# Designs tried in a protein design chat: VH-VL binders against q6p0a1. Part 16

Target 1, 160 residues: q6p0a1
Amino acid sequence: TQPHAGQPMDSTSVGGGLQEPEAPEVMFELLWAGLELDVMGQLHIQDEELASTHPGRRLRLLLQHHVPSDLEGTEQWLQQLQDLRKGPPLSTWDFEHLLLTGLSCVYRLHAASEAEERGRWAQVFALLAQETLWDLCKGFCPQDRPPSLGSWASILDPFP
Below, E stands for the ipSAE of ESMFold2; O stands for the ipSAE of OpenDDE; V2 stands for 0.75 times the mean of E and O plus 0.25 times the DockQ between their complexes.

## First folded at step 8 (VH-VL; framework fv_masavibart)

Design d5 (at its last look DockQ between E and O 0.03; V2 from the best seeds 0.00; counts 0 for: pae E 14.4 > 2, off the site)
Fold by OpenDDE, look of step 8:
Structure d5 (fold): chain C 160 residues (1-160), chain A 121 residues (1-121), chain B 110 residues (1-110)
Amino acid sequence: as target 1 above (160 residues)
Amino acid sequence: QVQLVESGGGVVQPGRSLRLSCAASGFTFSKYAMFWVRQAPGKGLEWVAIIWYDGSNKYYADSVKGRFTISRDNSKNTLYLQMNSLRTEDTAVYYCARYGYTSDSYLFDYWGQGTLVTVSS
Amino acid sequence: QSALTQPASVSGSPGQSITISCTGTSSDVGGRKYVSWYQQHPGKAPKLMIYEVSNRPSGVSNRFSGSKSGNTASLTISGLQSEDEADYYCSSYAGSNTLVFGGGTKLTVL
């Protein structure tokens, strides 16, 4: 069964425990405790006790079923975010999903053995970071212009 | 060296269909988004369509939406533009181009020489 | 989508500096750094000259420079040469995966 290209999962269809983001402090604690990529490329919470908590289980489900595990899925999500750039600020859920996807990219970037793959993960990460800034800037920045990630652009030569 | 070569242009009557091809070489085609741009005789550039590297996402200008279909075959390093219900205003040189990747940019770094499509009664 | 506004033509003598303007709105040129410039000689494919308002691709002469102020991007060509005679187009990301071009500017070297 090919995983259907995620229609924006109506936040309503995800079982009741995934609908609302946890408090930012709780999420920070979970992420601070550390994540790891297993041999199959799946992200896990390192601390099993923490992973067994209600917030931990929620995060686990997000990492396993909602955060893309491959480059193609991540790029699809990025495209959706870019499409939403002119729209209103992201929902709290979508914003959380964006952040977790960015985090996933960092781990996968680090784990990538091939330079080309590493480069692509880095590009996607940078673009996700830019989308994050775009979202955060909405309604706050002059003409809704986010700060430029200028230093990152120099690392990602468009003409290698 | 990056090369893009368009083909399939010609003279067609209004309402007919035409399929353009763009052969790519000198880079990993499957890793780049591609797009079509057209230029009517003596006029400016007009964006037509873009396709994602794996073909999963496609976007069209309003002027061609519902009539044109962008596609690609990564195994053949070839980009396509299926043009249906052609109109006289579709007369143009059609360029294929590569969508360049930066950290946060949209750029079009390599272009083909174009192929002429003439729609006339 | 409305095209970006460029002057229809500009001219200059060899060795001079000329500037081509590209005016959009806050939703395209003004709000984004995704402004590019292309050079097109007669019967040739467009060539990328500037991206991200002011960056030059490899192989593009340092005589070409880009800037932006408000909703107007500018391409400056210093030390004008005969080979610079061409059409120049600006482009900008306009959101929702759409691209907009300027109307083009014909540069004549006198």
Scores: ipSAE 0.005, ipTM 0.571, lowest interface PAE 10.0, mean pLDDT 84
Fold by ESMFold2, look of step 8:
Parts: structure tokens; sequence; C-alpha cells
Structure d5 (fold): chain C 160 residues (1-160), chain A 121 residues (1-121), chain B 110 residues (1-110)
């Protein structure tokens, strides 16, 4: 009977027009206002006035229902992204989902109390960032030299 | 079973300090956010403070901000409330409670029996 | 922080159903799923009865149910029993990692 807060929803399930992303400048304004991770593990927009707007409500629904809130869900999404590397660039919907999931990892990394959990979130974040770089340069990067974060090797070690 | 036992209450004069403790048992303390709620005699419940499971983040009601400090020691399964600059309106029974709506807590939020703090001249 | 409004008292006879209301704003009760209800008998600590608007913890009688419409949450107790006589509090998440409680409702079983 326990609800699954932040579990990924099926990408074909929509509420409030979630398949149609807001313009990038609107998304920037929402993220610039700042997010916070509450004690219940839910990300939300700090500015309640902005959160009550249509774009703010859309972002809240995305964060609650489409962006994974646990490691298993995030790792499953990461696997799907890795399977899509050779395909066309992600749709704007999938790319927005990728960016929000990466951002969520940063907040959850900061909130994690144990070194093992911090290390796992850091590893997933680094891999999501790698997938972001890969998608951004599809068709522009040499096929046999995939993008790399380079200096992120230290965050892939879950122990000191 | 889950147990929360508060201690450290008593009668103090305004302006003095008091430290409350809450001993936890029967669950993995380090996996739960914890909070303090108070209830003035004959009045309703008032949220006081909450602390994340790892102690990293703390939040306070405006009425106590800057005067009270919530803390925890996960190695001792103990929650604390340091109460400085006490006022007569801080007189209440103070409950510690477990905040349990996460994947690590399936159903319950548990409360201690409370400890009375009386602030009087 | 926002105030949640509850009636000061309600009453009912054994076997009846009663409903306790909890009215907030779109920023707490109306816009969030983190509404809960607590039962407190005299001299005792509060006990969680309903969480996330309508979910019942294990060990809580199915006579207790919760719902929400607009900015108002409701606790319904069916088949009222003398042991249900207590104070009842609603609470909601109110943003910025804060919680608010209603003023409480005294339930009297006649």
Amino acid sequence: as target 1 above (160 residues)
Amino acid sequence: QVQLVESGGGVVQPGRSLRLSCAASGFTFSKYAMFWVRQAPGKGLEWVAIIWYDGSNKYYADSVKGRFTISRDNSKNTLYLQMNSLRTEDTAVYYCARYGYTSDSYLFDYWGQGTLVTVSS
Amino acid sequence: QSALTQPASVSGSPGQSITISCTGTSSDVGGRKYVSWYQQHPGKAPKLMIYEVSNRPSGVSNRFSGSKSGNTASLTISGLQSEDEADYYCSSYAGSNTLVFGGGTKLTVL
C-alpha cells in the first residue's frame, strides 16, 4: 500500500501535456529559481508562486512521476539511454528527461548520508553526463572517439 | 517493537537552556528522518523541528529558529533538542517522532510519550 | 506557516459515521499529497491514522478513511465506537521542509 514516490512512469502515459516540453527559456527560469530536495525525497521548486504556474506544475509532475527518485530506476533509465547511443539524437522530451534525471542525481548525491550511496549516485551522475555529451555531439563527434568526462574517474570509485 | 523515549524535561526559568534527548530502539534509526513536536497544556500540536536521517539538513519552525538546535547521534540511536533562551511560551510537552513516508518506512510514524518542559519564573 | 482549519468538536452516537474536515490552501492540502491524520487520547501520544490523504497504516481499523476535495481533506469514521473518543489532528506539508497541523477536533461519542 506504500506509494512509489518518484518512480518512473511509462513514457506513453501523460498528464497535463507532459510530452510537449516548455520552451528552453521557461525551463531555465524555473531551474534558476532553484530546486530543493525535501525529507521525503521529493524534488520541488523552492519558489511556491512560480511552482503554481502551468510550467511549474508541469516540472513538478515530471519530477514526481517521470524522473526516477531511486538508484534502481535511474540505473534502468541509464541502460535504456546506452542502448540508444547509435540511434538518432534523443527527442526533446527524452533529452529533457535525461537532463532532469542528471540534475536529480546531484541533489540526491548531496543528500546521501553513506559513502557507498554517495559513490553510487556519483557514478550514475557521471554516466548520465556522459550520455548527455554523447547525445549532444551525435553526428559531430568521431565515431571511434566517444565523448568522455575525463576527470570524473575519481567519482566512479564508491570508496575513498 | 519501535520505541521512542524522551528525557531531559523539567522546570526552568526564562532565558535558561535545556537539552532534550530521545532514545530510539526497535528500528534502524539511521534510516529515518526525525522530528520534534510540542503541545502546550490544553492546546494543539505544533511542529518544532525536523532533521534528515543523516543529520545533513535541519529545519525549524519560525517560533524557535535561532534558539533551538536539533541534532542526532546515529551511533547512539539518540535524537536531541538543544533549547536556548527559553521563554514562557515554550512551555509544552515535547514529543520526538519518526517521520516515515519513504521506501524504508512502509506504514508508520511513531511518537514517544513526551517530556514536559515548564518555563516559569 | 499556513493554518489548517478544523472544527473544534464533532459528536456522534455509537454505530454512526462522522466526518472531520481539515481546510487549508492550494499550497498545502490542495496541492500536495502529504496530508495525514493523527488520533490522540487524553494523556497519550498521537497515533498516525491516515497518511498521504487516504492510506491507512497496518493495524488501523478500516472504519477510518480519508479523502480530499479541493483544499479540504476529510477523515471519516464509520461504525463509531466509544474508543474513538479522542482529539484528531490533520497535518500537511507546507513547503520548505515544514509541516503544519490543524487546530484539532474533539470527537465525543454520545
Scores: ipSAE 0.005, ipTM 0.466, lowest interface PAE 14.4, mean pLDDT 78
ESMFold2 (binder alone), look of step 8: mean pLDDT 88; pTM 0.888

Design d7 (at its last look DockQ between E and O 0.04; V2 from the best seeds 0.00; counts 0 for: pae E 11.4 > 2, unsure alone 73.8 < 75, off the site)
Fold by OpenDDE, look of step 8:
Structure d7 (fold): chain C 160 residues (1-160), chain A 121 residues (1-121), chain B 110 residues (1-110)
Amino acid sequence: as target 1 above (160 residues)
Amino acid sequence: QVQLVESGGGVVQPGRSLRLSCAASGFTFSKYAMYWVRQAPGKGLEWVAVIWYDGSNKYYADSVKGRFTISRDNSKNTLYLQMNSLRTEDTAVYYCARYGYTSDSYLFDYWGQGTLVTVSS
Amino acid sequence: QSALTQPASVSGSPGQSITISCTGTSSDVGGRKYVSWYQQHPGKAPKLMIYEVSNRPSGVSNRFSGSKSGNTASLTISGLQSEDEADYYCSSWAGYNTLVFGGGTKLTVL
């Protein structure tokens, strides 16, 4: 019984990698200026002047339309990343998207009022971090596996 | 002004190949994802393929997967669609479209006029 | 993926207001704010008329407006003019990173 090599689910993510990423320095400046969650749970750039710039507008679009706003969407994105684990390194855009999604998880984790929800966000964040390391490891790690973040996930005790 | 101009359409027999081109102008082509969308005669719009700004990623509708190849040459501001193993159901006007970005618009903010592909025996 | 549901045709007289519906599911139109509307005249390129349910791009007439209720998005054209005669298509994200089009609606100005 030949193991059916699971066809890599071609993540038909039509929405990813659409625009050229900004320079890392520019993105850093934007993120350093601060993000906020609104009452609807959407992430926004705090500084409206920055948000009106070309890079700011790009980030706004990513945060509003490409970065998942809920756990289910984030978990779905995580699953896609996991499915891509054996594939080539992520594009610069997909990598950026991964990082922004991780950042989103942190804000939502902090905003979560219920322990169960906090736990789920923490878990997804840890898993996204693991996928980040996995991607960064591609082509660079001798054993072709990243270090485990298992100990880091334990720091985010969802049930203090 | 943003312009997209498709070319390469024509009449072909089933099983043949055709290559479409889309010439882009009026914007920084290399910064935008580009789409092919088709419309069969008297039918609605159907997404065909998408390519990332740098060509690093490509996705296809199931109906064309394995037969069509999207590509781009950013130095020429040109989008391509290589269509192989053409079928009668591939008969359509093929549009190139830009994914919206600068206009704070999403999805397809600019479209070409389209080029007709007719697959008939 | 199943297309969004639009009426095949609508008609109105000059000066009237008409509405075109676009019905999806909670996974697309109902769950997201990514509904867009396109106008297409015969033999012409589609034109973006509405994005994010209710926003108009620059240069689009204020006679065009968009709304959403539940799983149904609506395009309203007020003060109907002869030049509004065209095909109209809705689109939405369906789930995460999935796009879907409506079947299109032919608008006739009587």
Scores: ipSAE 0.015, ipTM 0.615, lowest interface PAE 8.5, mean pLDDT 83
Fold by ESMFold2, look of step 8:
Structure d7 (fold): chain C 160 residues (1-160), chain A 121 residues (1-121), chain B 110 residues (1-110)
Amino acid sequence: as target 1 above (160 residues)
Amino acid sequence: QVQLVESGGGVVQPGRSLRLSCAASGFTFSKYAMYWVRQAPGKGLEWVAVIWYDGSNKYYADSVKGRFTISRDNSKNTLYLQMNSLRTEDTAVYYCARYGYTSDSYLFDYWGQGTLVTVSS
Amino acid sequence: QSALTQPASVSGSPGQSITISCTGTSSDVGGRKYVSWYQQHPGKAPKLMIYEVSNRPSGVSNRFSGSKSGNTASLTISGLQSEDEADYYCSSWAGYNTLVFGGGTKLTVL
């Protein structure tokens, strides 16, 4: 009947705890339920019940405010990652943003109706994946360079 | 105040073409997806086509694929529907509608007055 | 053709309450998607009455309410008035790039 006290928030200054990651199993359940890309280019959680939970609202806010929603924004963020590469791995916050941005690219790649647009998204996704691999293998990458993904040429060809 | 005004409807013979326009005002047109929805006389509503806010993606109902083309000119705040190879079953009032949202859902929040297209010999 | 089923007509006397149903599947009306309701008077464009299952836009009378249970959404109109006589449509998603409408329900106020 009575609400429990002690709803502590992380000491972050962003969105009342947005920087505090959810447990991986909670994030997996949200992503497994699925996202959908609307006709205005915004990602939403498909399951309305999950979207209304605290973890669901956090994910929605991250997708709306911290994940680029178009190609130009994604390319700018990718360039910043490449230009500001540091010795240590990304923080869990920045790594979560990298993964969510990559996920956004996958949805936009599959939603694209034209081959040219698919090619642009595929290229950005490949570079984001390369940055992800670089961060995961920091200090252990072969030849001290980012790993390379295979060719993306076939994804650009509408007539295989 | 938001306003959507369709035009270009009329009487046309089967097999001919017609182009509908929807003039938008009172909002930032380039930030919204737009729909065409039609209603045959005495019948219910049928979704026809959608175009994303920047024109990058377009989708059509199966009944009009390959015959109709949706487009937009964001510099003129205008939505278009090019209707080719018209059939008598395309006879309907055609509405343009703005895709609106509350942060958690999809809805149409503004509709035009509609324009009548009659396909008859 | 619609994935959403509505009764063709419903009637009630002034002052009564009536309910219009909208039945779909777990993929369109069920707990993962929202339903909207539109009112359409003859010769007019549809007007949004209910969105997100149960929310009213500004300017819509509190006599209109919405609910959902399982795969069925409901629009309830209490205190029926002659001005409520109209066609009513539900709408929902049937896939990412597909919106569907119900077949419409004609409400007659006797």
Scores: ipSAE 0.007, ipTM 0.524, lowest interface PAE 11.4, mean pLDDT 77
ESMFold2 (binder alone), look of step 8: mean pLDDT 87; pTM 0.889

Design d8 (at its last look DockQ between E and O 0.04; V2 from the best seeds 0.00; counts 0 for: pae E 17.0 > 2, unsure alone 73.3 < 75, off the site)
Fold by OpenDDE, look of step 8:
Structure d8 (fold): chain C 160 residues (1-160), chain A 121 residues (1-121), chain B 110 residues (1-110)
Amino acid sequence: as target 1 above (160 residues)
Amino acid sequence: QVQLVESGGGVVQPGRSLRLSCAASGFTFSKYAMYWVRQAPGKGLEWVAVIWYDGSNKYYADSVKGRFTISRDNSKNTLYLQMNSLRTEDTAVYYCARYGWTSDYYLFDYWGQGTLVTVSS
Amino acid sequence: QSALTQPASVSGSPGQSITISCTGTSSDVGGRKYVSWYQQHPGKAPKLMIYEVSNRPSGVSNRFSGSKSGNTASLTISGLQSEDEADYYCSSYAGSNTLVFGGGTKLTVL
C-alpha cells in the first residue's frame, strides 16, 4: 500500500521521531543541499549522507508521510489552512508543514513536463504562499489582512 | 501475478512511425511509473523513456527525445510508445518495465518479454 | 550519461564462486544505494536479481549476493550452476530521474 502521503497527521500523533522543528539554519542547509522528485512523485533529499543524519531523517519523514505527494492532497491541505485562517497562528509544526508543502509545489511545478500540470501546481503554490502570509500577519497586520499576492498569482497563471 | 505484454513491433523503413503497446495486469497499474527500455541486437540495455504513475511527467533519453512519445491509459492498464522518425539505430527489442519501489529505492522489478522493432531500408 | 563499466565476460566452473564488478562514479554507484542487478538469458527479458546493492527479491536464490565499495558494486554468484549462464547487467540511479545501465557481462559456465 503506497503510503498516502498527505493525510494531515495531527501534530499530536507525530510519533517520537518527528521531533520539534530543527533549527532554521539546519533546515536551510538541508533544503539548500537540494531535493529531487522521483517518478513516483516522492520528494527525496538528494544527498544520501545528509539524508541519513538525524535532521535529514526527520525531513525525509516529513516529505514522505506528511507533505502531500499529489495535487489533490495538497489542495486538501490548502483547504484546511484556509479554514484555519481566522483562527490563531499555526503551530510551529503546522507552519513548517505549510512551508514544506509550498516547497514541494515548487519542485513539482519545475519538474512538470505538461503545461497544464505546471499551471495547477503554480496555482496551488500561490495559494499556499497567500496562506503563509495570512498566518504571519496574524496579530501583526492591520485587520489581520496580509497584502494581496494577486500580482504574483497572475505571474503564475497557467493560462497566459 | 504481475504481467507485462508488449506488442506493436515489426519491420519498418527509416523515417516511418510505429506505436508500441504494453498491456499490464496483476497489479494496480495507475500506482506505478512505467519505463521503456530497449536492447539492440547483441547490445546492452538502454533506457528510453519514463512516465509517472499518473502520466503527469515524462522523460526521455537524449537519443529519442523529440522523436518518441511515451503515454499511458490507466483505465486500460496500457503503456504506449509512439516512435516517429525511426532510424536504423532504433532497431531493438523494446521492453516495458514496471518501476517498482521498496521503502526508499528504485528498481525495475518486472519486465515484459519485449517486442522487436526493426528499422531497415 | 556514461554507462557503468562491467567486464565483458567472466567464466567459472560449476560450484565455484564468481564476482562481476560494476564501476561508476560518485554521482551514481558511489553516491547512491540504488544499484540493481539483472540477469538475462538469451532471448528472454531481464530479471531482477539484486536491488539496493545487496537485497534479493523473493524467489531469487541466495547464491546471488551484492555488495558495494566506493564506486564499484559487485555481484557475487556462489555455487555456480549451469543455469547461471547468462548476461548480467548492473544499473544505478544517476539523478534527475534517470537510470544508467552497465554494458553487461556475459557469464559462461565451463
Scores: ipSAE 0.046, ipTM 0.656, lowest interface PAE 3.0, mean pLDDT 84
Fold by ESMFold2, look of step 8:
Structure d8 (fold): chain C 160 residues (1-160), chain A 121 residues (1-121), chain B 110 residues (1-110)
Amino acid sequence: as target 1 above (160 residues)
Amino acid sequence: QVQLVESGGGVVQPGRSLRLSCAASGFTFSKYAMYWVRQAPGKGLEWVAVIWYDGSNKYYADSVKGRFTISRDNSKNTLYLQMNSLRTEDTAVYYCARYGWTSDYYLFDYWGQGTLVTVSS
Amino acid sequence: QSALTQPASVSGSPGQSITISCTGTSSDVGGRKYVSWYQQHPGKAPKLMIYEVSNRPSGVSNRFSGSKSGNTASLTISGLQSEDEADYYCSSYAGSNTLVFGGGTKLTVL
């Protein structure tokens, strides 16, 4: 029932619309224009003209249906990424998903009003960032020397 | 060559304060987390405090929380330990230590020579 | 804060092998890969000898080796030399952004 850890969700499993990422320049332009977190907890592209383009509609669908919108869902996906840490590099699709999930955490961190919630989002973001650096390093770095975002003290202890 | 040199130790009465310094050289100080570890005379090692590379996060042993403050000045390549409300139990050699490049959590790969703090009446 | 148990002393003759134990719990030594060993000669700062249970940093003799079984980590020194006479400390990450050290073991080379 669950997909095999080494089976990417490429164009053969999902189809071409969401599986094929846009060029990095296009993604940068969309994200630079800005996102907004609405009262229902959903991220939307702020610029309506960009949102109506094909890349904009693709990003909207990714944010609404594939990027977790709550802490529990994000933590569950983070656990899956950590279980894959020693495997091959993520597919382009999964890597884009990882980056968008990390970006989502930043918006939710800034929107959180309670200190405990801010702390939990910050911790999850730091761990997602570490998984991003780890994946970029796969095949290029010694297996036991991952890149660091600074001290590892709080990242490796989810229950401080 | 990596060097860590502690200073600021001495003899002080209980209830007083001292500030320890650790001068770093031979590496890019602002890229590393730093630690203080102490050793009472004839006793073992005890972790005291840690500070992240940019000073954003600080953590302390329970025995010193609220009395000690770790800090750093990356422009001067210097680590500090402000020790307030000193007690006789704080008598120890204080070492500064650099966090290593390995993936091990709280790994120390370089230590200073230590500075002695004696708290006695 | 000493949460790890080491023997107070160990002795051996030149050329022999000795083992120093470090016993913790499933929440530190047993459940984590973050065990290190440090050598400290009198009046000197500690020196890292073993990290991540069994790895040697550059410049540490292959006479030093580390292992772990259950909640106990071990440092083994083969071919004892007079220069190995020192105090030896184990350490482990103990959660809540803390490190713990063992109480230390004095190695005497007879």
Scores: ipSAE 0.000, ipTM 0.447, lowest interface PAE 17.0, mean pLDDT 78
ESMFold2 (binder alone), look of step 8: mean pLDDT 87; pTM 0.870

## First folded at step 9 (VH-VL; framework fv_masavibart)

Design e6 (at its last look DockQ between E and O 0.40; V2 from the best seeds 0.00; counts 0 for: pae E 4.5 > 2)
Fold by OpenDDE, look of step 9:
Structure e6 (fold): chain C 160 residues (1-160), chain A 121 residues (1-121), chain B 110 residues (1-110)
Amino acid sequence: as target 1 above (160 residues)
Amino acid sequence: QVQLVESGGGVVQPGRSLRLSCAASGFTFSSYAMYWVRQAPGKGLEWVAVIWYDGSNKYYADSVKGRFTISRDNSKNTLYLQMNSLRTEDTAVYYCARHGYEGDRYLFDYWGQGTLVTVSS
Amino acid sequence: QSALTQPASVSGSPGQSITISCTGTSSDVGKRKYVSWYQQHPGKAPKLMIYEVSNRPSGVSNRFSGSKSGNTASLTISGLQSEDEADYYCQSYAGSNTYVFGGGTKLTVL
């Protein structure tokens, strides 16, 4: 039974190689090389050689086991982030996870064949972006409110 | 044992519609992406459509786009292909096939025996 | 999408080794992991013989092997037997959730 990528794997079970984030430059290079979404909803590194590198293998594991593979899992992750709003800034690992989840949303949004599904992914992406901004400005945000994505958030807000 | 059984094939006139079904058994149907592949008489295999395991995404070959609709009912373990505006070039044996459920593998590991669709005036 | 290029036919004698080529582009066959081979006997459904360029499913004879060089994948059948007479198709993922088959190769056992 392949673990459905949506189960938050307990950070404890994924072996020691996932603990330390790679240098931002390395991650950027990996991500820039491109990802691919398969018909099972899994993200893969397009370049197999790159995927075979240590950083590539790490990213592969993150994408397969930590990054939600469906909308529901993504929404659950978003909820967890929202619950952490009043807390300290995210760890480097959690922040990386947030960014990768956001990226995942973009790929899924683009891959979505139905307008409704695209809209849902877009909404989740916007909310994740909001959480990202909030985390980045923790302690510095005006009036202790996350920066407004302005008109973009309003377009994606299903609840006017 | 994995089994796929296509049905719904027959003889139809151009411009008509036909709906194919594929009954799946012997595996957790809802966990697998499913495909339609067709083969014109004496010709090669042609990919037609894919549907994701949960039905969330559908993709089609350009040759059938806008005319065919792939769907599934996971509660019935059944894959469907709604074919509208049929053309003579749509004449083929239509196979349902299962996506291999092994990571990033792009393979069709199980196939039905196919159902013949003949579009003729 | 254009079909992958296969020879229309190949032939061999029993016990010989034959190779069927499948030539694509860097966007399909050029991606190492996404080449599969299917055997199809007359009036039968295709059977998966090789996946991911070189892997055999359970129950497939070790006489079947796959390789790739550049944009060309190859299926090799060693120790050719009469039962190997069939059509063989290569298949690749072409990206963007599209798939492409080769034109097929008819193998005749002489």
Scores: ipSAE 0.156, ipTM 0.719, lowest interface PAE 2.2, mean pLDDT 85
Fold by ESMFold2, look of step 9:
Structure e6 (fold): chain C 160 residues (1-160), chain A 121 residues (1-121), chain B 110 residues (1-110)
Amino acid sequence: as target 1 above (160 residues)
Amino acid sequence: QVQLVESGGGVVQPGRSLRLSCAASGFTFSSYAMYWVRQAPGKGLEWVAVIWYDGSNKYYADSVKGRFTISRDNSKNTLYLQMNSLRTEDTAVYYCARHGYEGDRYLFDYWGQGTLVTVSS
Amino acid sequence: QSALTQPASVSGSPGQSITISCTGTSSDVGKRKYVSWYQQHPGKAPKLMIYEVSNRPSGVSNRFSGSKSGNTASLTISGLQSEDEADYYCQSYAGSNTYVFGGGTKLTVL
């Protein structure tokens, strides 16, 4: 999905700009600056100055409008991803959406106080991670044997 | 249209407990985070506690942490504050307040009229 | 938890503009845009007047406006009227699910 040998592969969008992802190092800087969950369960950029930059505004829109904020929405997106397993690798847009949704699950897992709720978020996160691995190895993995998350399941277990 | 009505205030001795209720109407209670804010007589406002829309997370001011418990029953549209080990400094009017609409952050858009708690020997 | 600094009182004549200041720190008012202002008449509950520094809720007069510069937020009331006489509180979010109010400012309309 990422360009090889540093060659630019993406076209400039004339539309809303959300389909043109930022460079990975820009995204890392925004995420490293910190996100936080508000009392309505919405993930947002902590630093207002960074949130007001063009990359920050893009990330804000993605988090607010395209990343699910509850289990039901996350499970619906997961089902859609599973329906796409037979197709080509996800677009860069859908892959970014997948990764941000996974990140959202981690924040919500750590915020949850009840073990049952933590367990549900951990399970959804594990399935999103499986979809990520599946997409990354499309064309290389046997179609009847998706990548295993067995070793990672113990890491995600809230009560190991 | 939005209505918040606190109840359960009264006069209690130090070290006792009291439970406040806040009845909500005119909006979808389960879609909003809720707050308790208090005001000592003749003094300013002090935030006490917050509970997320689904009850999953709760946070408290340092002055009440470990003594007060916020809770909600979304099936009854009711917010609660359990106040244990009360001190004279807890004497105040207690307001319940609602968080703003989706997309707004960290504000109190509607308030009840308050219920007075007096902790006196 | 920290407190926000407001003047204890402010006065103005009808028709004038007045400004109430609210000084916090770089970690709350300076860094974040989550500053709100509340009006409280004697014996009444507070009413939201401004949120997110400068946004006005529906039904609040456009005579009320908000701004910030550095670590100080400001509430400005133009065309001062007798009904504006009240206590005014600023409130901020300081991160880590912590909410802080200023000490309040009594506005007197002379």
Scores: ipSAE 0.213, ipTM 0.663, lowest interface PAE 4.5, mean pLDDT 83
ESMFold2 (binder alone), look of step 9: mean pLDDT 90; pTM 0.917

